Miniprotein binders against q53ft3. Designs and how they scored, part 132

Target 1, 195 residues: q53ft3
Amino acid sequence: MFGCLVAGRLVQTAAQQVAEDKFVFDLPDYESINHVVVFMLGTIPFPEGMGGSVYFSYPDSNGMPVWQLLGFVTNGKPSAIFKISGLKSGEGSQHPFGAMNIVRTPSVAQIGISVELLDSMAQQTPVGNAAVSSVDSFTQFTQKMLDNFYNFASSFAVSQAQMTPSPSEMFIPANVVLKWYENFQRRLAQNPLFW
Below, E stands for the ipSAE of ESMFold2; O stands for the ipSAE of OpenDDE; V2 stands for 0.75 times the mean of E and O plus 0.25 times the DockQ between their complexes.

## First folded at step 14 (miniprotein)

Design yg2 (at its last look DockQ between E and O 0.01; V2 from the best seeds 0.00; counts 0 for: pae O 13.2 > 1.5, placed apart)
Fold by ESMFold2-Fast, scan of step 14:
Structure yg2 (fold): chain B 195 residues (1-195), chain A 84 residues (1-84)
Amino acid sequence: as target 1 above (195 residues)
Amino acid sequence: SPEEIIEQIEELLERAEIKLEMALRWLQLGDVEFALRLLQRAVRLAQEALRLAEQLGLPELIERAQELLQEIEEIRQEIERQLS
C-alpha cells in the first residue's frame, strides 16, 4: 500500500504488516538519514474517511522504541517528505504502537504507518519541524530522486541485440522511462505539489 | 485553582491555533476534506476554552476564544462556498 524512499537508497515498497491497520519500514543505518519520503503506491486508496498517520522510531539506550508522530498521508495528499535528523534524541509522542510485540534490531530505526480515521488524525499534533514545508526544498529533493531513478534505470538498459531471453524478468523500453521522466519533470515545474 | 484553569484555557487556545494553521496548510496542499476535519477540531478546542473562560468570568479570554471561533467559521464557510 505504501512506499518509503531515502535519497541515495533503493526505494522500499514492501512494508511489514504488524497489525491489520499498521505497517512498518526498517531504516538501517538511520544515523546517516536526514529526510524520508512516505507515499501511497496508488493501487489501493484509503477507505472513505480514513488516512495514514506516519511515525518515526529509534531504539533508546535501553533498546526500547521511542515513537514520534511525523505527519500524515491521505487520499488527497498521498505523499509527504519528513526531516528526521533533529528527532533522533527527541521525546516520544502518544502513539498506537505502544503494545506491539515487533522484532527490532538495536541499530535500526523504523517508519510506522497507522491507518486511522481522519477525525482521529486531526486530534494528533506532529512533532515540530518534522514536515518539510518549503516547496523549494521539496522540489530539490524530488529532482534528485528523479535523476537517481533515471540514472539507475538507464544503467541497466541494453540494446535489443544484446538481450538474453529471460521469461522470469520484466523489461520496459528505455524510451518509455525517458518519456515518463520528462513528463514528470514538466509537471513538477508547473506544480511542485502535483503528487 | 483559578490559575490552573487559566493555564488550561491558554493551552486549549494555543492548540486550537495550531489546528487552524494545520488546516490552512492542508488547504494549500489541496486536501479539503482533511482541512475541514482539522477546522472542526480547532472549533471543539476553542469552544471548550470559551466554556471555561465563561465559567470563571474572564473577559479577555472570552473575547480571544470568540474571535478565534469567528475566524474559523469564516474560513469554513468560504471553503464550503467554493465546494458548492
Scores: ipSAE 0.446, ipTM 0.821, lowest interface PAE 2.4, mean pLDDT 77
Fold by ESMFold2, look of step 15:
Order: structure tokens, then C-alpha cells, then sequence
Structure yg2 (fold): chain B 195 residues (1-195), chain A 84 residues (1-84)
């Protein structure tokens, strides 16, 4: 269902399925890896309302796995590039791979993908700035711009009685802006990358 | 003329309700600080609507503005308690 690519290495397309909804790729010699690409193979989409949370795991000084949330992949964003070079000494975060710790050598890290509800994924915070563009960060930025624009535009609204005639100007009814906001919000919820 | 002021009061209340809804959406997205700023703007809009409704002596609109202000303030205080 998934692939994993590291520059200079063969693509991995045979994830280890460790649970019905959890998939893992091994990354040998992870200390030399700066970026990893996680992508959907395109054969099986996520079920409606679901997506994939992508985690990075490395062994700490005690040999224990330290899991960190990198970001997400979805049907609307089926691939992502993650920077992991800054995470090789980071702190762990809450993750769904707890009791499924796989015995590994000290030089092998893992990429974990957990199939989850989109609503659950929207509440998660990736550690650091691992993803250049995650769907959640993109959606949050887009929503902030949408709200900011509507707030700004609506602050200039006047009734027709308050208008001074200005025949050389063009005007837009305030309801058109509201209709656009509502339609944009609906489209964003259906496909965060539609624009 | 008073009909135009009534329309203005209703628009102010609708704008305040939109900002309240936006604040709740941003709370769902985890940006509590932005949500609180949107709630404060909603308060300002509802307060202006209340001022105008009181000047015209419009009890139904006064009640609407007061209820909205109370709802916004309760949500704002609950969010701030969770932040503490």
C-alpha cells in the first residue's frame, strides 16, 4: 500500500505489516540518511475519512526505540518528504507503536505508518519541523488565511444607507464573500490540496 | 431609517456568530491563541450590536446580543481555565 525511498537507495515497496492498520519500513544505517520519502503505491487508497500518520523511530543510547511523529500522508497528499537528520537525538512523543517494539540493531531505524481517522490526525502535532509541507500544517495555514481574509473584508462592510455614491467604483455584495468562504471551507475539508 | 439600523444590528450579530464558529473551528485545529483572539472580536461586534439595540429600545435584539455575549464569555473563560 506504501513505499519508502531514501536518496541513493532502492525504493522499498514491501512494508512489514505489524498490525491490521500499522506498517513499518526498516532503515539500515540511518545515521547517513537526511531525508526520506513516504508515498502511497496507488493500488489501495485509504478508506473514506482515514489517512496515514507517519512516524520515525531510532534506537536511543539504551537501545530503546524513540518514536517521533513526522507528519501525514492522505488520499489528497499521497506522498511527503521528511527531513530526519535533525531528529536523530530528539525526544520521543506519544505514538501508537508502543508495545510493538521490534528488536533491532543500533544502526537500524524505522518508518512507521499508522492508518487513522482524519479527525484524530488533525489533533496530532509533529515533532520539530520534519515535514516541509504536511497536510495538517497546510490546512491550518490555509484556514488561518481564509479566516483572516474574511475578518478583514467583513470589517469594511457597510449598509447601502451608509454608502456614498461612487459610480467609478465596483462593489461586491457582502453575501458573495460569505458564500465564497463557506464553499472554500467545504472544499478544503474534502480535499486540503484542492488549491 | 430605524429599519436600516435594525438591519445593521442583525448583521453585527451574524458577524459575531460567524467569528464564534470560526473560533471553535480553530480550537478543534489546536490553535487556542487564535481562537481566543477571534472570540474577543466576536465580543466587540456583539457589544456594538447591544449598544445600538439599547439606543433604539429594541428588547428582542437587546436580549439576543446579551445572550450571545454571555455564551462567548463562558467559552472564553473555559478555554483560559484549560490553558492554566
Amino acid sequence: as target 1 above (195 residues)
Amino acid sequence: SPEEIIEQIEELLERAEIKLEMALRWLQLGDVEFALRLLQRAVRLAQEALRLAEQLGLPELIERAQELLQEIEEIRQEIERQLS
Scores: ipSAE 0.007, ipTM 0.160, lowest interface PAE 12.2, mean pLDDT 73
Fold by OpenDDE base, look of step 15:
Structure yg2 (fold): chain B 195 residues (1-195), chain A 84 residues (1-84)
Amino acid sequence: as target 1 above (195 residues)
Amino acid sequence: SPEEIIEQIEELLERAEIKLEMALRWLQLGDVEFALRLLQRAVRLAQEALRLAEQLGLPELIERAQELLQEIEEIRQEIERQLS
């Protein structure tokens, strides 16, 4: 139900579920990342009264994860853009992810989404300067990223007749991607204020 | 202590109930898979509660745990029926 988008990288739509209500995206080579977009895919909303707390984790000098609350996504704000480039020196925040069994490589950060009650989310304070506050910047960024993804994905499009059997590979119909793209653009157009 | 265990049992049951509620919410939203995962978690929690309650011989908590397990199972069966 979540997507994670980094400029110049393939969109991630399959989060790793680390708990029943917690999801994680891996961000390899995170030091090169300036902004991350976290968004709902638009297929399934949050349950009533719930949203998603979005966290960023990176390894410290000792390789231990440092978690920081970036912000939130909700049904009313189904996407958010976060600047993470300046967070490497930030202090850790309280987070619900606890100890994860997944061994992280030093170059890999994570975006964590915790499904939580809106009331609880309201009491939390994101790290400063993580959220991008410009509507125009957000819209431009998201549009650019969406276009980038669409162009990238479309470049690999083949007809069924052109497909070769590859049991180890999964394939997504192009129309599914298009529908998602259209849906997301529609939502963006309806409400560009996702932060 | 027995009192601590009782508290643990109640906590487990509460957590299970929360998971059940969440499962229902997600089910209503159409995410059956997520709902099922939540139900599975609820089952595990309730089963642990039941186990502890049985160890202490607490009939009321045993009953609560059993009822919760039954409710979860009924919901699961209904989901499966709808998916068939």
Scores: ipSAE 0.000, ipTM 0.160, lowest interface PAE 13.2, mean pLDDT 80
ESMFold2 (binder alone), look of step 15: mean pLDDT 89; pTM 0.888

Design yg3
Fold by ESMFold2-Fast, scan of step 14:
Structure yg3 (fold): chain B 195 residues (1-195), chain A 97 residues (1-97)
Amino acid sequence: as target 1 above (195 residues)
Amino acid sequence: SDREELIRLAERAAIKLEMALRWARLGDTEFAKRLIERAIRLLREIEELATTPEEEEIVEQAIEAAQEALQLLEQGKPDEVEEILQEAIELLEELIQ
């Protein structure tokens, strides 16, 4: 139902379903990620009165996940760009090796999407400045993400339709992804703030 | 409240039916069938919480649509399931409104 794009990486379109209403994407090597794009694939809309709350989690110094609300996606606003670089484990984290500078922390973060009531989502406050809404930064970043998405889609050699779906994964045909990219690029060219 | 619980269950049932529709379109009838079966169980719970004749009628129609979709998948006719599953989802959306 969802896709996740990171500049310079392959697009993910197969979210891991961890509950009936919850989906996650793994973000390996998360320390190098500045922005994440979350979007709906357009094949299955949210039920009326529902939307998706978008969360980011990273492992803290104890290896425990720290979840933060980034924002929302809805049928009316099916894509969003989030800046996560300020939300990662910062400098000065406690670890037993001190000055040895040995890093053994997990390098995998997650984007989580929770399908929730719009009324419940309206009562939540995302972390400050996670969403990107300015014209210049939005258009530049989105163009780079579209290039990344298209490069992935065009290089895809295995037919998604021939894969056997698993309970923890969702698949879509590759040509649907390509068609989404073309439509999204056209919409972006006409109105950079349609997102 | 019972109304809030009904809405929560209806939203979960709708999501399962939407996922079932997706998997049926891809040809994974086994996963689709499991999702529809679970949605029907949720619909039965919703039926116990329904307090108005309008709610009871909507949930019964949704159960019938879901059962028909399950039967079509068992017969190897996933293409015919899409319209019926969408009908069930729309009924649940009416219930939530």
Scores: ipSAE 0.000, ipTM 0.136, lowest interface PAE 17.9, mean pLDDT 69

Design yg4
Fold by OpenDDE base, second read of step 15:
Structure yg4 (fold): chain B 195 residues (1-195), chain A 97 residues (1-97)
Amino acid sequence: as target 1 above (195 residues)
Amino acid sequence: SDREELIRLAERAAIKLEMALRWARLGDVEFAKRLIERAIRLLREIEELATTPEEEEIVEQAIEAAQEALQLLEQGKPDEVEEILQEAIELLEELIQ
């Protein structure tokens, strides 16, 4: 139902369902993350009159989770980009995940999606500056996507010693590029951030 | 081949129009307009690659739909754009088949 994308990392399409109406993505090494993209996979829409409240959780100085409402995704807005880098010093808000025994590892943050009534969502106030402007989001996401591609492809680079001799050149197998592209298309073609 | 290029361009145009639709829903009218304009440029390229009257007609209809969508956005009617953009996307899908 949901996907989560961090620049430079593989897209996550398998959320952990922690309740009937609650889904969680783990974000290892969250301190290095500036932006997170949350999107619907396009396989299952929200039920009529429902959407998703998107929360971010990080461990505080005591290792206790701090949850903050980032924003929302809906059938009409099936994706969103959130800036999380500046949230580390923010105050926690009430959240629907507090009663859940979610096993947390140090340095791992979480994205939580709670499926809720749209009317109820309208009464909630996201933390300031979490939502990125649409135009800037597009540009930033595109750049981050390219970075993701480069990082992925370059990880499979081989030296000439491993191929035909050309000592000054590095080679990336064409099938790696193709595989990345196919995976990218498959995962993002169904989301509004595909471009 | 020309056919392969036509299909590739059609797919790209469809993606742009779909994105435009989504951004229009989100209220980013200016970005939606830019996407549609880009799609129209692709559609013009497709038009040059079209070899059959049927293909030419489909592309022409898609261009008209895209232009109508632009006009609606310029008029401040983003809510009316969805149906028109969906039509254009379906036309492109037909072209790819």
Scores: ipSAE 0.019, ipTM 0.245, lowest interface PAE 6.6, mean pLDDT 81
Fold by ESMFold2-Fast, scan of step 14:
Structure yg4 (fold): chain B 195 residues (1-195), chain A 97 residues (1-97)
Amino acid sequence: as target 1 above (195 residues)
Amino acid sequence: SDREELIRLAERAAIKLEMALRWARLGDVEFAKRLIERAIRLLREIEELATTPEEEEIVEQAIEAAQEALQLLEQGKPDEVEEILQEAIELLEELIQ
């Protein structure tokens, strides 16, 4: 029902269901993660009057999970971006997960999603530095992706002298990649939602 | 003791209204309404603790603003929703100080 995305990593779409209303994604090497995107898959909505509370958990020095409420996803807002870089030393939130069947290893954190009544979600308060506006966080994520893509693609640029004829292959000139990058960057600066 | 409890509840109500403002900006009317409804419940608890005419007047104005925000969300008037929610939050800040 849910997906989880971290910049520079493969998207996860197969959450582990640990209860009828609880889903978990593993985040290995969590010290390198700054932002996490959580989103709903496909066309299956939450039941009327329900939504999802999104939690972040990391192992403390004793290996015990510390759960923190990040925010929410709903039928009206089926995706959310969370900043987790400031949360790894915070104290835990009240949470519905209790004991889980996931074996925790050092450096592996988790995203938990609990399907709850909107009234119950409204009573909860996310940790202050986790809630990030969709526009601000998405813009930062997009800019990092653009920089990464441009740097990666540019590393394959070759001079005309190094080109060899190959009818089964297509080549894209480096200046086309640069023009795309400059146009996208310019438009993103003018309106983060242009795409 | 009543004053300390009133401040604690007012802080919680302000947080719920700030959350509602953010969710309304994102276009999530349903969740914004639930957050405002929760704030109104907290405001009703504050009303029970209000002992001065000034406190009572501020609380009633905050409840009226929150109720108006619910109606405006249903009508699709986001600019007015933002303005009235900010007014309600400022009223609660006056209670706290």
Scores: ipSAE 0.181, ipTM 0.655, lowest interface PAE 5.3, mean pLDDT 75

Design yg5 (at its last look DockQ between E and O 0.03; V2 from the best seeds 0.00; counts 0 for: pae O 7.4 > 1.5, placed apart)
Fold by ESMFold2, look of step 15:
Structure yg5 (fold): chain B 195 residues (1-195), chain A 97 residues (1-97)
Amino acid sequence: as target 1 above (195 residues)
Amino acid sequence: SDREELIRLAERAAIKLEMALRWLRLGDPEFAKRLIERAIRLLREIEELATTPEEEEIVEQAIEAAQEALQLLEQGKPDEVEEILQEAIELLEELIQ
């Protein structure tokens, strides 16, 4: 129902449905992540009067999860970009010996999405200034890139009739991704702000 | 004290109105309405705590502004709402000082 995008990474995990109304994405090495995009895939909307509360969870120094409300997604605004770099209060947990003998292990955080009533969401207040609006060039570029890719790839969707016994499924030829990448890269090189 | 609780509620109401502005700009008036409705409920609590004529006048003006914003959203006129909500937020800031 949901997607999760981190700039500079491919999608690493599929959403895990941990309850009827709860979905989770794993974020390995979360300390290197500054922004996360959460979006609805467009196949299943929220029921009327409902939306999604988006949470970020990271382990504290004792390994216990710390959950923080980032913000919301709704049918009226089905994607959002969240800045999480300022939310890691144990960011690079500074042991007494500093960088001289630091053992750095991958840390795993999570993005959680809870499907809730809009009235319940309205009573909640997100932590800090996690939501990012249209003034951030990185955020704007990421959103436009995502829209551009989806529209381009979708225009080449084909029936499975010539590929497998399940002809009712739609597929995208593998070379469409390369065509999109080359076209987008060329336009970006000509005008870095074309988006 | 009643003054400390009034300030706490006013800060919370202002946050909800600021969130409503953001969600209107994002193009989701439905969620913005829910945020304004939450703010009005907080303003009604402030009204019960108000003890001076100035406090009473300020909170009543804030309630009227928030209710006008809801009416405009119900009429499909979200672009007329921003200044009204900003005025309500300024009233709450005056109440906090």
Scores: ipSAE 0.460, ipTM 0.821, lowest interface PAE 2.3, mean pLDDT 74
Fold by OpenDDE base, look of step 15:
Structure yg5 (fold): chain B 195 residues (1-195), chain A 97 residues (1-97)
Amino acid sequence: as target 1 above (195 residues)
Amino acid sequence: SDREELIRLAERAAIKLEMALRWLRLGDPEFAKRLIERAIRLLREIEELATTPEEEEIVEQAIEAAQEALQLLEQGKPDEVEEILQEAIELLEELIQ
């Protein structure tokens, strides 16, 4: 249902489901992470009238988890970018992730997604510095994300001679992806908000 | 054509404003401001492409709305911005029709 992406790392598409309505991604070496992308995989939409509240948790000085509401994902907004680097010194907020039997190591943070009613989500206030507020930071993240995507996609590249017929699948030439990437990079360099 | 370019720019401007609304709802007025600023730039380009009095009027109103939205955000009044941005988006949609 959900994916989590950290620039320079493999995409995570297998969240740990800790409850019927709660999903968790582990973020190893979280101190090196500036931004996280949370996105819907597109396989299963939210039920009507529901969305996802996205939380970040990190261990405090005592090793206890500190949870902060980052923001939201919905069917209408199936992805979001969060800056987490500045949250490490923040105060904890109320969260729906109670006592979870999750083994935590000091270097591992978590992204939690709670499926909630949209009306309830509207009453919640994300931490102020969680959203990407800097164009420069956004640009840097976007570039890293694109690189990650390209690397990911290119890892599946095969020559025609190596292809196994799969009638149910559509294939895109790698050159098309590369051209798109180059064009995107150029446009991003010219204007980070070109889209 | 100039008309096609106008429509393209209007669509882009509308997207910027829609995204600004989303970012406001997410608690990031600063990014919303950037999007609105970009939308205003696009609107200025549209203004240059406008050929009819109706188009000129719509663009002018959209610019005014966007500028007001930006000003309100700068004043720390995000709660008043949503309606104004929605108006601007509707104006742009009218321009595209």
Scores: ipSAE 0.018, ipTM 0.264, lowest interface PAE 7.4, mean pLDDT 82
Fold by ESMFold2-Fast, scan of step 14:
Structure yg5 (fold): chain B 195 residues (1-195), chain A 97 residues (1-97)
Amino acid sequence: as target 1 above (195 residues)
Amino acid sequence: SDREELIRLAERAAIKLEMALRWLRLGDPEFAKRLIERAIRLLREIEELATTPEEEEIVEQAIEAAQEALQLLEQGKPDEVEEILQEAIELLEELIQ
């Protein structure tokens, strides 16, 4: 349902589902990451009246996750860029992942997505420094992100005749990726902050 | 104190309205509506804490502006909504000072 991208790294499109409404991406070597992009894949929208709250976690000195709310994605705004550099260690926010007993290695952080009612999302306030600082930086990062995603997706494109059936793997048609890229570029050209 | 709690709630309401303005500009009026509705609920709590005529006047004007913003969104007038939300934010800034 979701994708996660860090500039200069391969895009992740296979989130780990840890609960009916909760999805997680691992971010190894997170100390080298300044920004992360979260976006919806173009195949399945959120149910009416729902959206996704996006969280970032890092391990504390005991390996326990410290969760912070970064922002949101919705059907109307299906992608967002978050700045994670400069987030305080040992400081947590209210989060729906409190029941999870996950111990992490010191160098691996996570992006969590919680599918919630829009009313519930509206009650929450993201951490102040998670937003991108300028339109120019946002546009440049976005272009790199688009290029990286499209290059990654295209490198795995195969004809139907070359496909080997595998029930453990998901497949996304190449034309869906192309339509997403074109729609995204059009929206970006009209409004660089549509995310 | 009631004044300190009023200021804290006013800051939260202003943040919700600022978020609503941003989400409108990003092309998501549905989530903007939810944020404005949340702001109105916070403003109602502020109203109960207001003790001076000046505080009451500002809060009433902010509630009226937020409610008008919801009506304008339903009428498909997002440009007018942005102006009204900015006025409501300025009212809350005045309340905090």
Scores: ipSAE 0.409, ipTM 0.796, lowest interface PAE 2.8, mean pLDDT 78
ESMFold2 (binder alone), look of step 15: mean pLDDT 88; pTM 0.890

Design yg6
Fold by ESMFold2-Fast, scan of step 14:
Structure yg6 (fold): chain B 195 residues (1-195), chain A 97 residues (1-97)
Amino acid sequence: as target 1 above (195 residues)
Amino acid sequence: SDREELIQLAEEAAELLQQALELARQGNTEEAERLIEQAIEELEEIERLATTPEEEEIVRRAIIKAQMALRWLELGDPEFVERLLQRAIRLLEELIQ
């Protein structure tokens, strides 16, 4: 139903379903991530009157998850880009060469998607600066990310289908990727601040 | 008085948001956008007049819902825009009651 993309990493299209209405993507090494794109695959729309609330979870200093509402995706707006670098929990000072005798605990964050009534979504308030709000740098970054994703996904879909066809594997149809890319580009051009 | 001015501005902002909601339902997104922007300006004035933590929180939430409605109006989800505007109006009704 959903995909999750981080620039320079393999796209995730197989969320872990942890409840009937809740889906999770793991984000290992999240301290190196500035932006995350969440999108619907286009094969299964939300039921009428429903959408998806997008959350970001990171471990606090005690190792307990802290969930933050980033924003929403809906049938009318099936993709969003979020800046998560400002939402990370505090961490100890780091050196490129200084931790050879100290095992760093892996940092794994999560993106959570909760399928909710639109009325319930309207009652919630996203964190103020998670959505991409810059016209210049972030819109340029987003367009480059989308171009990279579209080229990667399209190439992968063709190559995978040719080499190892399998009924149990989920593939994104190339025309769905194209429609998503064109829709996102159109919306980005109309309002660079959308999320 | 601050309280009387706050109530008047809240009533005006609620009327602007209700009109924006009707325009959004009709697909007139440009005019709806204009009215939502005007309502946000009124809400920011109300925020300056709020004196209690409860009033400040209600106004802050109403501003955020109106700002969200503005963004989602441009994205093209009229159903979610409607829910956001209705929520903002209810917050303003709560503020003046």
Scores: ipSAE 0.051, ipTM 0.570, lowest interface PAE 6.7, mean pLDDT 74

